# Ledger of designs, part 162: VH-VL binders against q8ixk2r445to577

Target 1, 133 residues: q8ixk2r445to577
Amino acid sequence: FFGMLQNKGLTDYCFDYNPPDENQIVGHQVILYLCHGMGQNQFFEYTSQKEIRYNTHQPEGCIAVEAGMDTLIMHLCEETAPENQKFILQEDGSLFHEQSKKCVQAARKESSDSFVPLLRDCTNSDHQKWFFK
Below, E stands for the ipSAE of ESMFold2; O stands for the ipSAE of OpenDDE; V2 stands for 0.75 times the mean of E and O plus 0.25 times the DockQ between their complexes.

## First folded at step 9 (VH-VL)

Design gb21 (framework fv_recaticimab; at its last look DockQ between E and O 0.82; V2 from the best seeds 0.00; counts 0 for: pae E 5.0 > 2)
Fold by OpenDDE, look of step 9:
Structure gb21 (fold): chain C 133 residues (1-133), chain A 119 residues (1-119), chain B 112 residues (1-112)
Amino acid sequence: as target 1 above (133 residues)
Amino acid sequence: QVQLVQSGAEVKKPGASVKVSCKASGYTFTDYYMHWVRQAPGQGLEWMGYIKPNSGYTKYHQNFQDRVTMTRDTSISTAYMELSRLRSDDTAVYYCARVKHYGSGFDPWGQGTTVTVSS
Amino acid sequence: DIVMSQSPSSLSASVGDRVTITCKSSQSLLYSSNNQNYLAWYQQKPGKSPKLLIYWASTRESGVPDRFSGSGSGTDFTLTISSLQPEDFATYYCQQYYSYPTFGQGTKLEIK
C-alpha cells in the first residue's frame, strides 16, 4: 500500500512528516495535516514487514513508538524490523500497534489547533480508521 | 549473477537530451532502489538521484532537479535516466547503482555509460 | 548535504606497505538505535565501476580480502590496507548513506 494515509473520522487529514532537517529525518513526531498530496511529506508505505515507511527518503524511515510514549516517532528502518515498528493495518481500517496492543487514533494535540496520531485503546471509532489514498 | 547492464556511449550536442538505460537482472527489480551517479573525467563521484522502482517515486539532487528525469519499466526490469539541456560539463560516465537493502551501500554498479557533450 | 572529506587526496606507497585513508563527515553517521555507522568504502580502478569494499563502516563485503578493514564511528572513519598488494592501486571513495548519498572526493593510491 502506497500514498497518503488518511483518517476516516478526522476528514481530510493524513499522516504528515516534515523533518526540519532533511539530513536528519529521525527523532521527530509524525503529525496529521490536511491531505494535499504535494511533496514528500505525506507519502507512506505499509510493507509486508508490518512497517509504515516514510519512503521518500534514503535511507527509509519507519514509524516507531518509543517506550512509554503514545506518539509516533520516525526511526530508520532496519533489516529486521524492531517490535516497536510493527503495525497491522486491518481490513476494517484500524491500525494496530503490536507491541503496545493499542490502536492509532487521530487526536487533537492538547492546547493546540493541530492534530497528531496517538496510541489509544482500540475502539470502533472512525478516528481509528485509516486508509491509503 | 546480480548485474546491471547500461546502454552504450552517447555523443550529444549542447542543448540536446540523452537517455541512458540500465537493465537489471539476477534479482527482483522492484525491491531495490536504483540510484544514478555520474563521474566527470578525472573527477569524483556525484550523486544525481534515485528511483524507487515499485512506485516510481524519484528524488533528484537539487543540481539536477530541473533537467533530470528518472523512470523505469518494471516489465523489463529497466531503469532510465534522461538528462536534458546538456552542457559540456555534463560530459561524464553515468552509472546506475543498486542500493542494497536498508541502504548498506551501492552494489552492484552498472558498467557505466559515457556521455560526451561537444559542439 | 552531508559533506565527506577524505585525506589524503593522493598518496604513493609500495607493495607491502600499510596504508591508511581517512574520511570525515560533516555530521555524525551513527544511528543511536542500532549503533550502526552509515558509511561505505569503495574501490575504483581506471575505466571500471566502483566496487563496494566496506559497509556499516567496518563490515567487509563478500569477497573482499582481509587486508582491507574499516574503522571509526560518528564523524571519523578510516580505511586501512594492512599490506598493500599490486592490485590495490586504485582510487578509493568513502560514502555516507545516513542521508541522501554523498561521496568523499576520493583518494588516489599510486605506486611509489
Scores: ipSAE 0.721, ipTM 0.904, lowest interface PAE 0.8, mean pLDDT 94
Fold by ESMFold2, look of step 9:
Structure gb21 (fold): chain C 133 residues (1-133), chain A 119 residues (1-119), chain B 112 residues (1-112)
Amino acid sequence: as target 1 above (133 residues)
Amino acid sequence: QVQLVQSGAEVKKPGASVKVSCKASGYTFTDYYMHWVRQAPGQGLEWMGYIKPNSGYTKYHQNFQDRVTMTRDTSISTAYMELSRLRSDDTAVYYCARVKHYGSGFDPWGQGTTVTVSS
Amino acid sequence: DIVMSQSPSSLSASVGDRVTITCKSSQSLLYSSNNQNYLAWYQQKPGKSPKLLIYWASTRESGVPDRFSGSGSGTDFTLTISSLQPEDFATYYCQQYYSYPTFGQGTKLEIK
């Protein structure tokens, strides 16, 4: 799949990545932002290696979750996908992180009006359902 | 047996456009990025942008964003670069070059296409 | 842009000499998670396209003679030709691929 990765429950919000330095994409958090399709911050690819690729950079960025964390952070993609970069996008729309055994959920960032994807215990919430647009 | 074969030399006047082709063989065309790099006479190498052949997604260097268009035809494994509103300082050899999704050195390069812009 | 600076700009040497060419980047090219330096070296002969010699800073591309070697990490890199041959007359470029590609200005190697 390729396009904007949209949340079902948080209507019209998409994965978004806007690093402060386009030459240093590693280590910043993926956020959720209103889907707009303008620019290149909202274009991702789900690959056969179970990666979520940020396709606006070469070398490509891949979403990862570092051990013990619940935030989605940008790493560089590798020839063989590391375990912390593997997500299963299931037929029901859930996005499962294999290493942690948790699902990606749209959440409000504490002390903020902004939203972020976070790992949470898997439920059937529409806030844990994702699709490409 | 991986190779990139480019179209022949072009002579253009200022204000015209040029479209260079790059035919890939010996590998799965849609599995790699195609980059374009140019080299003015006696000068170094200048990156222009890339296309991802499977989706058609492109990214251009800011200096060319206004004038360059990169496309491809996956049925014939061919990438294209079109540069419009040509100026005399666009005189250069234009190369296509392949790179892996996770990044790499450029391998292979096309043989180059000389574009000369003069009145 | 990540700026790549090569030294020297030109160099004359004799067959059999050991030659070194240096390349310095304005930012580290080392990605600590995979311990790789995103740097390549190319050889370009007059009228020809560049040829990949070295990638990952020190890995020799297939078919490249073992007299070519790369070393360095972070911001400082070196291409070494251990025993110069007549066919090594060329211009050499370093190139980073940590971000969108940028190249050094080139080092022209002339054989005495």
Scores: ipSAE 0.218, ipTM 0.760, lowest interface PAE 5.0, mean pLDDT 90
ESMFold2 (binder alone), look of step 9: mean pLDDT 93; pTM 0.942

Design gb22 (framework fv_recaticimab; at its last look DockQ between E and O 0.09; V2 from the best seeds 0.00; counts 0 for: pae E 10.9 > 2, placed apart)
Fold by ESMFold2, look of step 9:
Structure gb22 (fold): chain C 133 residues (1-133), chain A 119 residues (1-119), chain B 112 residues (1-112)
Amino acid sequence: as target 1 above (133 residues)
Amino acid sequence: QVQLVQSGAEVKKPGASVKVSCKASGYTFTDYYMHWVRQAPGQGLEWMGYIKPNSGYTKYHQNFQDRVTMTRDTSISTAYMELSRLRSDDTAVYYCARVKHYGSGFDPWGQGTTVTVSS
Amino acid sequence: DIVMSQSPSSLSASVGDRVTITCKSSQSLLYSSNNENYLAWYQQKPGKSPKLLIYWASTRESGVPDRFSGSGSGTDFTLTISSLQPEDFATYYCQQYYSYPTFGQGTKLEIK
């Protein structure tokens, strides 16, 4: 799939990546932002290797979760997807992180009006349902 | 020079369809989003939707969702907007517009295509 | 959709005057992660396409004269023309791109 990765529970919020330095995309957190399709921040590719790629920049970024962490961070893509970069987008819309066995959930960032995707125990919440469009 | 050139003016009857073209030159067509915006006579600007030319992915404003289709032909660097089941209040100038880079707003705009819907 | 309200709807001024146009959004346009306001200003002359003047609320587009400036944050934004020139007769629009784009209703600026 390729497009904007939108949350069902937070209507009109999409995965968004806005690194402070366009030339150094690694190590920053993926966020949720109102879907607009302007610029290059909101387009991601879901690959046959179960990666979520940010490929509007070279070198390409892949979403990862470091061991023991709950935040989605941009790493460089590798030829063979590392375990921490593998997500299953299931038929019910849940986005399952294989290594941690947790699901991606839309959450409010502490002390702000901002939202972020975080790993949480899997539930049937609409805040854990995602789709491309 | 970066340029968007649109097809010529159209006169249509209610119930017909119109397809407006927008040919891009001076840049890599597939690298940038293309938006469509219309303006009724003497009125402000109304966003209709966009297409991402590399994939063909589209997003339409709710008001146009059931009547608009945006497409492209990457071999000739051309975007298209088709509006069906035209009404008299669809009389407007229709613009294509590019998003130049992250956060830039619309630049450039096409010259506009006047569509007149009258009985 | 985010509603954009411009004031005034029309304005008459003389060459050399300082002109101020305001724009208010129904929601904050400030994106906390990058601390930027997703607000642009356009100039449109009769029969012509809009021309981008300002983006990020205050950044002038290349080739735009420095008499044009943008300011404001959150929900309240201002376009200022510091010394009005004859070619500045036009309608001005603000536009948010925090979400799906919406435009203000326009401010028609007439040179006396």
Scores: ipSAE 0.006, ipTM 0.574, lowest interface PAE 10.9, mean pLDDT 87
Fold by OpenDDE, look of step 9:
Structure gb22 (fold): chain C 133 residues (1-133), chain A 119 residues (1-119), chain B 112 residues (1-112)
Amino acid sequence: as target 1 above (133 residues)
Amino acid sequence: QVQLVQSGAEVKKPGASVKVSCKASGYTFTDYYMHWVRQAPGQGLEWMGYIKPNSGYTKYHQNFQDRVTMTRDTSISTAYMELSRLRSDDTAVYYCARVKHYGSGFDPWGQGTTVTVSS
Amino acid sequence: DIVMSQSPSSLSASVGDRVTITCKSSQSLLYSSNNENYLAWYQQKPGKSPKLLIYWASTRESGVPDRFSGSGSGTDFTLTISSLQPEDFATYYCQQYYSYPTFGQGTKLEIK
């Protein structure tokens, strides 16, 4: 699966990654932005290794959850996917993070008009449903 | 067994276009990025861009953004690089090169295609 | 772009010599999470395609003789040929793949 990763509940919002420096794509937070399908910012791939890859850049980035965090941060993909980079995109659209045992939820960033994907306890909320478009 | 075989030498006039092919064999074509690198006579290596064969997504160096088009035909494991509005300084050997998994170097390289642009 | 600077641009040496080529990057090529340096070395002989020698800064590609070694970390890297052989006279390039690929300008190793 590849393309825009769109949220069901937060209509018309997609995973978005726009690092400030093209030569330093790691370490920044993945956000949600209106789906526009332009450029490379919203193109992702779910792989057989359970990675969510930012595969418009070489080397490819992989979304990771750092210890103690609930945000999604871009790391580089590795030959052996680390545990913090493993996700399960389920048939129902839920995106499950294996290590934390939490689900990715579209959420409003505190004190902001922006939105971000955050790890939350798994529910049946449409805000935790995702699909590739 | 893994190899890239490129099309033959080209001679073009300024303003023309050239399309170089690169046929892959010995591996799953869609699993690896294909990069294009050129080398002017007596000069170094210049990265032009890459294509991800499974999706067809491309990234071009800004120096070629408006003149280069990279495509692929997955049915025959072949990548293509087309350069338009050719100039004399486009005279070079053009290489396709597979990127090993996770970007750990270019291997293998095609044998190169010499493109000569002259009036 | 990450700028790669090699030194020297050219050098002459004799068979049996120890040869060292340096490559500097404009920013660190070390990824902190896996502690790997995204740096490769290539050998190119006249009329031939480049050949991968070293990747991850210090790992020899399969089939590459032991006399070739890569070292360094961060922004400073070195390719060493411990005892130069006749077939080693060629041009060598460093390349970073921490971001969109860029190459050093090359080092031409000629016979003295």
Scores: ipSAE 0.402, ipTM 0.838, lowest interface PAE 1.6, mean pLDDT 93
ESMFold2 (binder alone), look of step 9: mean pLDDT 93; pTM 0.948

Design gb23 (framework fv_recaticimab; at its last look DockQ between E and O 0.05; V2 from the best seeds 0.00; counts 0 for: pae E 9.3 > 2, placed apart)
Fold by OpenDDE, look of step 9:
Structure gb23 (fold): chain C 133 residues (1-133), chain A 119 residues (1-119), chain B 112 residues (1-112)
Amino acid sequence: as target 1 above (133 residues)
Amino acid sequence: QVQLVQSGAEVKKPGASVKVSCKASGYTFTDYYMHWVRQAPGQGLEWMGYIKPNSGYTKYHQNFQDRVTMTRDTSISTAYMELSRLRSDDTAVYYCARVKHYGSGFDPWGQGTTVTVSS
Amino acid sequence: DIVMSQSPSSLSASVGDRVTITCKSSQSLLYSSKNDNYLAWYQQKPGKSPKLLIYWASTRESGVPDRFSGSGSGTDFTLTISSLQPEDFATYYCQQYYSYPTFGQGTKLEIK
């Protein structure tokens, strides 16, 4: 699966990653932004290794969840995908993080007008449904 | 067994375009990034850009952004690099190079294609 | 771009010599999560394509003789040829792949 990863509940919002330095793409948080399909910020790939790759950069980045965190952070992809980088995109659109056993939910960032994907208990909310466009 | 075979030498006039091909064999073409690197006579290696063969996504170095086009034909495991509006300083050997999985270096390299731009 | 600086640009040596080539990067090539350095070394002989020697800063590519070794971490890296052989006279390049690839300017190793 390629392209924009769009949320069902938070209409017209997509995974977005825009590192401040293209020579340092790791360590920053993945956010949600209006789907625009321009540039490389919103192009992702779900792989057979259960990775969500930011594959518009070489080397490729992979979304990871760091210990104790509920945010999605960009790491580099590895030959053997680490456990914290494994996601299951279900047929129903839910995006399940295997290690934490949580689902990715579109959420408003606290005290902000911005939105971010966060790990939350899995529900049937459309805010936890995602699809590639 | 894994190898990249490039098209033959080219001689072009300034202002013309050149399209170099790179045929891959011995591996799954769509699984690996293909990079292009050139080397002017007596000079070092200069990265031009890459293509992701499965999607066709490309990234070009800014120095070539407006003149280079990288494409691929997955049906024949071939990558192409077209450089337009050629100048004399584009005279170089052009290489295609496969990136090993997860970026562990370029391997293998094509044999190189000499492009000469002269009036 | 990450700038790679090699030293020396050229050197002369004799068969049997120990040769050291240095490469410095403008920023760290260390990915802390893996503790790997995204640095490769290549050998290029006249009229030939570059050949991968070392990747991950210190891992020899298959078929590369033991006399070649890579070391270093962060921003400082070294390629060492423990005992130079006749076939080792060539130009060597370092390359970073922590970001979009960039190469050192090369080190030409000539016979003394």
Scores: ipSAE 0.642, ipTM 0.891, lowest interface PAE 1.0, mean pLDDT 94
Fold by ESMFold2, look of step 9:
Parts: C-alpha cells; structure tokens; sequence
Structure gb23 (fold): chain C 133 residues (1-133), chain A 119 residues (1-119), chain B 112 residues (1-112)
C-alpha cells in the first residue's frame, strides 16, 4: 500500500510527518493534518515487513512506538523491522501495533485544536479505522 | 476574520535580494501550510513553494530552489519569502496563500506585494 | 510537473450569456474511490488577489453565486457561468492540487 493514510472517523485527516529540522527526521511525532496532496509529507508506504515507511527522505523513516509511550515517533528503518515498528493493517481497517497489543486511534491533542494518532485499547470505533488512498 | 497581510511594494536593482512578509490573523498559524505564488505583469500564476510553520519544513519548486528561502516567526504569526539574485524577469506580484483543509485549494490569499526589478 | 491547459485564452460575451471555460490536465486528478478530483477554479479581477470559486472540481466555495458551476473528472474539467453578470469580468484560472500546485495559463473573460 502506498499513499495518504486516512482516518475513517476523522474524514479529512491524514498521517503527516513534519520534522522541525528537515535534515533530522528521526525522533519527532507523527501527527494528523488536513489531507492536501500538495507535498510529500503525507505519503507513507505499508511494507511486507508490516512497517509504515516515510520514503521521501534518505535515510528512510519508519513509524515506531517507544516503550511505555502511546505516541507514534519516526525512527530509522532497519534491514529487519524491529518489533516496535510493526503494525498490522487489518481487513476491518484497524491498525494494530503488535508489540503493545493496541490500536492506532485518531485523537485530539490535549489543550489543542490539533489531532494526532495515538495507541489506545482496540475498539470498533471509526476513529480506529484507517485506509490508504 | 481570517486574513493574510503582506508587506509593501519593493523596488530593487538586479542582483539584490527581496524579503516579503505575510502576517496571519484569525486562525492558528502553525496548523496550516503557507504557500507563495507569484504573477508577472499580464501573466499567469506561478507556484514557488510552501513552508510548514510548525516545523519550518519547506518545499520549493525546482525553478526557485537555488534562490528562494522561506522562513517564519511563529511568535508573531508571520511567514517570509526571500528571493535572491534578482533579475528583471522577477518583476511580479508575490502572494502568500493558505490551504485551510484537504481539497480546499488556496483560501485566503494575501493582498500581494509588488516587486519591481529595474536597471 | 502536471501541466494544466485552459481554453479559450480569452473570450467576449454579453450579460445574460452562458459561458464555458475548459481545463485539461496532463494526468488524471482523480485520486480516490470517492470520485475526488483535485481541481480548483479561481477568479481574479484586475489589481486583486485570486478568489477561490470551486474546489474538488464541482464544490462551490461559500458565498460564490449559484451561476458558477464546475464539472468534469479525470483530465477534462469545465467552469460554467450560467447567466453572465457585469461583475464577472475577470480572468479565470484552474489549478490542480493532486501534487504540488500548478495553474492553467488563464482565461480572460471580457463583457461586451
């Protein structure tokens, strides 16, 4: 799968990666932003290794969840995907994080009008359903 | 009311630089991309690039990549576009423009800043 | 770059006329199964900034009169003004946002 990773419940929002320093892509949070299709910041690839890759930069970035955290952070991709970088995009649209046994949910960032993807207990909510365009 | 207000007209000599400002009001500046588009006299619209205000990430059209720098100051909700090594065919009106949501196109546009390059 | 071609480059019409402006893209602007076409139309009056009229090829922006309509899909798009008014004298641009934006060359509408 390759394209914009969109939320079913939060209809106009896509995964977006926007590091503060374009030369340092590692260690920043993935956000949700209005889908616009005008740049490469919203294009991700779901790989056979169950990675969500940000391929628009070298070295390539892969979405990860650090131990004890619920936020999605950019790490470097590795030859063999680390466990914290493995997500299962299920047939029902849920995006399951194998290591934590939690699902990715669109959520409002606290004290903000901004949205982010966060790990939450899996439910049937449309805010936990994702698809590529 | 959402508004983009740009700095005033500029007259420059060839080889100089110009820096145009675009001050945003009526919305959360860091939530939206800021684009820059120019229009030479009697000509169409030419996209130059964008900046993401929350990170400072930029993307430039290849025609401007070596001469344009886009920046912002989030403390005053202001975006900047600097074009260096000016030449006479850079004479144009320069616009900032916002994308408000997925699929919306540009809305609003700044009022435009006329830059005249004359020798 | 996605090339946008408009036709005609200029036209003259009388108040009350129906006018059409076409826009053709060098590749499809249709990106989803929801039939979303990443195409916008703008109106620009002399000395003014462009004004957004239509986005997603056919969705009219708030406050835009009903006489403006957009249609088309894929590579071929049309802006129609169903009953031309004196205030519609302007240049019209199509713009794609499937990728980084590019604009058509413009269509100058002159009212006789």
Amino acid sequence: as target 1 above (133 residues)
Amino acid sequence: QVQLVQSGAEVKKPGASVKVSCKASGYTFTDYYMHWVRQAPGQGLEWMGYIKPNSGYTKYHQNFQDRVTMTRDTSISTAYMELSRLRSDDTAVYYCARVKHYGSGFDPWGQGTTVTVSS
Amino acid sequence: DIVMSQSPSSLSASVGDRVTITCKSSQSLLYSSKNDNYLAWYQQKPGKSPKLLIYWASTRESGVPDRFSGSGSGTDFTLTISSLQPEDFATYYCQQYYSYPTFGQGTKLEIK
Scores: ipSAE 0.007, ipTM 0.584, lowest interface PAE 9.3, mean pLDDT 86
ESMFold2 (binder alone), look of step 9: mean pLDDT 92; pTM 0.938

Design gb24 (framework fv_recaticimab; at its last fold request DockQ between E and O 0.75; V2 from the best seeds 0.77)
Fold by ESMFold2, look of step 9:
Structure gb24 (fold): chain C 133 residues (1-133), chain A 119 residues (1-119), chain B 112 residues (1-112)
Amino acid sequence: as target 1 above (133 residues)
Amino acid sequence: QVQLVQSGAEVKKPGASVKVSCKASGYTFTDYYMHWVRQAPGQGLEWMGYIKPNSGYTKYHQNFQDRVTMTRDTSISTAYMELSRLRSDDTAVYYCARVKHYGSGFDPWGQGTTVTVSS
Amino acid sequence: DIVMSQSPSSLSASVGDRVTITCKSSQSLLYSSNNKNYLAWYQQKPGKSPKLLIYWASTRESGVPDRFSGSGSGTDFTLTISSLQPEDFATYYCQQYYSFPTFGQGTKLEIK
């Protein structure tokens, strides 16, 4: 899959990544932002290695969750996907992080009008359902 | 085995444009990035930008972003670089080169296309 | 842009000499998560396209003679030719691929 990764429950919001320095993309948090269709900060690819790749940088970025964290952070992709970069996009739309055994959920950032994807215990909530568009 | 074959030399006037082709063979064209690099006579290597062939996404170096267009035709495994509003200091050899998605050295390079801009 | 500074600009040496070319980057090229340096070295002979010699700072590309070696980490890197041969007359470039590529200015190696 390739395109905008959109949330079912939080309608019209997509994965978004806008690093402050295009030469240092590592270590910043993935956010949710209104889907705008231009594809600059919202172009992601889901691969057979179970990676979510950020296509607007070379080398490509790969979404990861660091041990003990619940936030989705940009790492560099590697020839063989590290375990913390592996996600399963299931047929029901859930996005399962293999290493942590948790699901990606659209969440409101505390004390903010902003939204972010976070790892949470898996449920059947539409806020844990994702699709490419 | 893996090979990049570029179009032939071009002679252009200032203000014209040039479109260089780069045909790939021996690998899955859409699995790798294609970069473009130029080299003025007696000078070093200057990165111009890249295209990701599967999506068509491009990124250009700021020095070229208002004059360069990179495209591809996946049905014939060919990348293109077009440079417009040519001036004499655009005289150079233009190379295409392959790069892996996770980062790598440039390998292989095309044979190069000489573009001469003279009044 | 990540600036790559290469030295010397040119050198002249005899067959059999040990030759060292240095390259410095304006940012670290070491990615701590995989412990790799995103640096490559190229050889370019007149009229030819560049040829990849070394990647990941120290890994020799297949078919490259054993006399070529790369070393260094972070911001400082070295290409060494342990016993210079007549066919090593060329210009050598370092290049970072931690981000959008940039190259050193080149080192022209002339063999006496």
Scores: ipSAE 0.689, ipTM 0.887, lowest interface PAE 1.3, mean pLDDT 92
Fold by OpenDDE, fold request of step 13:
Order: C-alpha cells, then sequence, then structure tokens
Structure gb24 (fold): chain C 133 residues (1-133), chain A 119 residues (1-119), chain B 112 residues (1-112)
C-alpha cells in the first residue's frame, strides 16, 4: 500500500512530514495535514516488513515511536526494521503499533489548532481508522 | 546476473527532448529504486532524481525539476528518463543506476547513454 | 545538498604504491541509531560506468580486492589502496547517501 495515508474520522487529513532540513529528515514529528494529493511530504508506503516508509526521501524514512513517547517520529529505515518501527495496518483500518500495543489516532495537538497522529489505547473510533488513497 | 541495459546514443538539437530507456534484468524491478545520474564530458557525477518502480513515485533534483520526467514500465522492467528543452550543457553520459536496499550505494549501473546536444 | 569535498583532484602513483584519497562531507553522514556512515566509493574507468567499491564507509562490495579499504566516520572519510595495481588507475568518487545522493568531484589516479 502506498500513497496518502488518510484518516477516516478526521476527514481529509493525511499523514504529513515536512522536515525543516531536507538533508536531515530524522527526529521530527509526523503530523496530520490536509490531504493535497501532490505526493511529496504525504507519500507513504506500508510494507510487508510492517514499516511505514516515507518515500519522499532517499534513503527512505521510517516512522518510529521512541521510548516513552506517544508521537510518531521519523527515523531512517533499516535493513532489519527496529521493533519501534513496526506497525500493523489491520483490515478494519486500524493502525496498530506492535511495541506499544496501541493504535494510531488522529488527535488535536495540545494548545494548537493542528493535528497529529498519536498512540492511544485501541478503540473503534474512526479517528483510529486509516486508509491509503 | 543483475544488469541494466540502456538505449543507444542520442544526438539532439537544442530545444528538443530525449528519452533514455533502462531495461533491468536479473532482479525484481519493482523492489528497487532506480536513480538517474549524468556525467558531462570530463566532469563528475550529477544526480538527477529517482523513481520508485512499484508506485511510480518520483523525486527530481531541483536543477531538473521542470525538465525531467522519469517513468517506468513494470511489464518490461524498464525505466525511462526524458529530458526536455535540451541545451548544449545537457551533453553528457546519462546513467541509470539501481540503489541497493536502504540506499547503500548504486549497483549496478547501466552502461550509460551518450546524449549530445548541438546545433 | 550535502557537499562532498574530495581530495586530491588528481594524483600520480606507481604500481605498488600506497594511495590514499580523502572525502569530506558538509555534514555528518553518521546515523546515530545504527552507527553507520552513509558513504560509498566508486571506481570509474574511461568509457565505463562507475563501479561500487565500498559502502557503509568501510564495507567492500563483493568481488572488490582486499587492497581497497574504506575508513572514516562522521564527516571525514578515506579510501586506501594498499598496493596499487595496473588495473587500479582510474577515477574514484565518493558518494553520500545519507540524503539525496551527491558525489565528490572525483580523484583521477594516473600512472607516474
Amino acid sequence: as target 1 above (133 residues)
Amino acid sequence: QVQLVQSGAEVKKPGASVKVSCKASGYTFTDYYMHWVRQAPGQGLEWMGYIKPNSGYTKYHQNFQDRVTMTRDTSISTAYMELSRLRSDDTAVYYCARVKHYGSGFDPWGQGTTVTVSS
Amino acid sequence: DIVMSQSPSSLSASVGDRVTITCKSSQSLLYSSNNKNYLAWYQQKPGKSPKLLIYWASTRESGVPDRFSGSGSGTDFTLTISSLQPEDFATYYCQQYYSFPTFGQGTKLEIK
């Protein structure tokens, strides 16, 4: 699966990553932004290795969850995917993070009008449903 | 025997377009990024961009953003690079190159396609 | 773009000589998570395409003779040919792949 990773509940919002330095993509938070369909910072891929890859960069970035955090952070993909980079995109659209055993939920960023994907306890909320478009 | 075989030499006039092909064999074409690199006579290597064959996603260097188009035909494991509005300084050998997984270098390279732009 | 500064631009040497080529990157090529340096070395002979010699700064590609070695970390890297052979006269390039690929300007190794 590849393309825009769009949230069902938060209509028209997609995974978005636009690092301040195109030559240093590691360490920043993945956010949600209006789906624009232009690829670039919204083009992701879910692989058989359970990675969510950021195809806009070479080498590819892979979304990771760092210890003690509930945010999604960009790392570089590795030959052997680290445990904190493994996700399961389930048939019901839920995006499950294996290590934390939590689901990715579209949420409002604290003290902001922006939105971010956050790890939360898994529910049947549409805000935890994702699909590629 | 992984290899990339490119199309033959091209001679073009300024303002014209050139489309170079790169046929891959010996590996799963869609599993590896295909990059394009050119080399002007007596000069170094200049990265132009890449295509992800499974999705067709492309990323171009800003120097070529408005003139280059990279495509692929997965049915024949062939990548294409088209450069338009050619000018004399586009004269170069153009290479397709497979990037190994996780970006660990280019291997293999095509044999190169000489593109000559002259009036 | 990450700038790769290669030196020297050219050098002359004799068969049997020890040759060293250096490459400096404008930013670190070391990824802290895996401690790998995203740096490759290539050999290019006239009329031929580049050939991958070294990747991850120090790992030899299959089939590459032992006399070729890569070293360095962060921003400073070195390609060493311990004992130059006749077939080693060529142009060598470093390349970073920490981000979008960029190459050093090349080092032409000629016969003295």
Scores: ipSAE 0.895, ipTM 0.951, lowest interface PAE 0.6, mean pLDDT 96
ESMFold2 (binder alone), look of step 9: mean pLDDT 93; pTM 0.944
OpenDDE, look of step 9: ipSAE 0.770; ipTM 0.913
ESMFold2, fold request of step 13: ipSAE 0.007, 0.671, 0.405; ipTM 0.573, 0.882, 0.821
ESMFold2 (binder alone), fold request of step 13: mean pLDDT 92, 92, 92; pTM 0.939, 0.940, 0.942
OpenDDE, fold request of step 13: ipSAE 0.828, 0.888; ipTM 0.928, 0.949

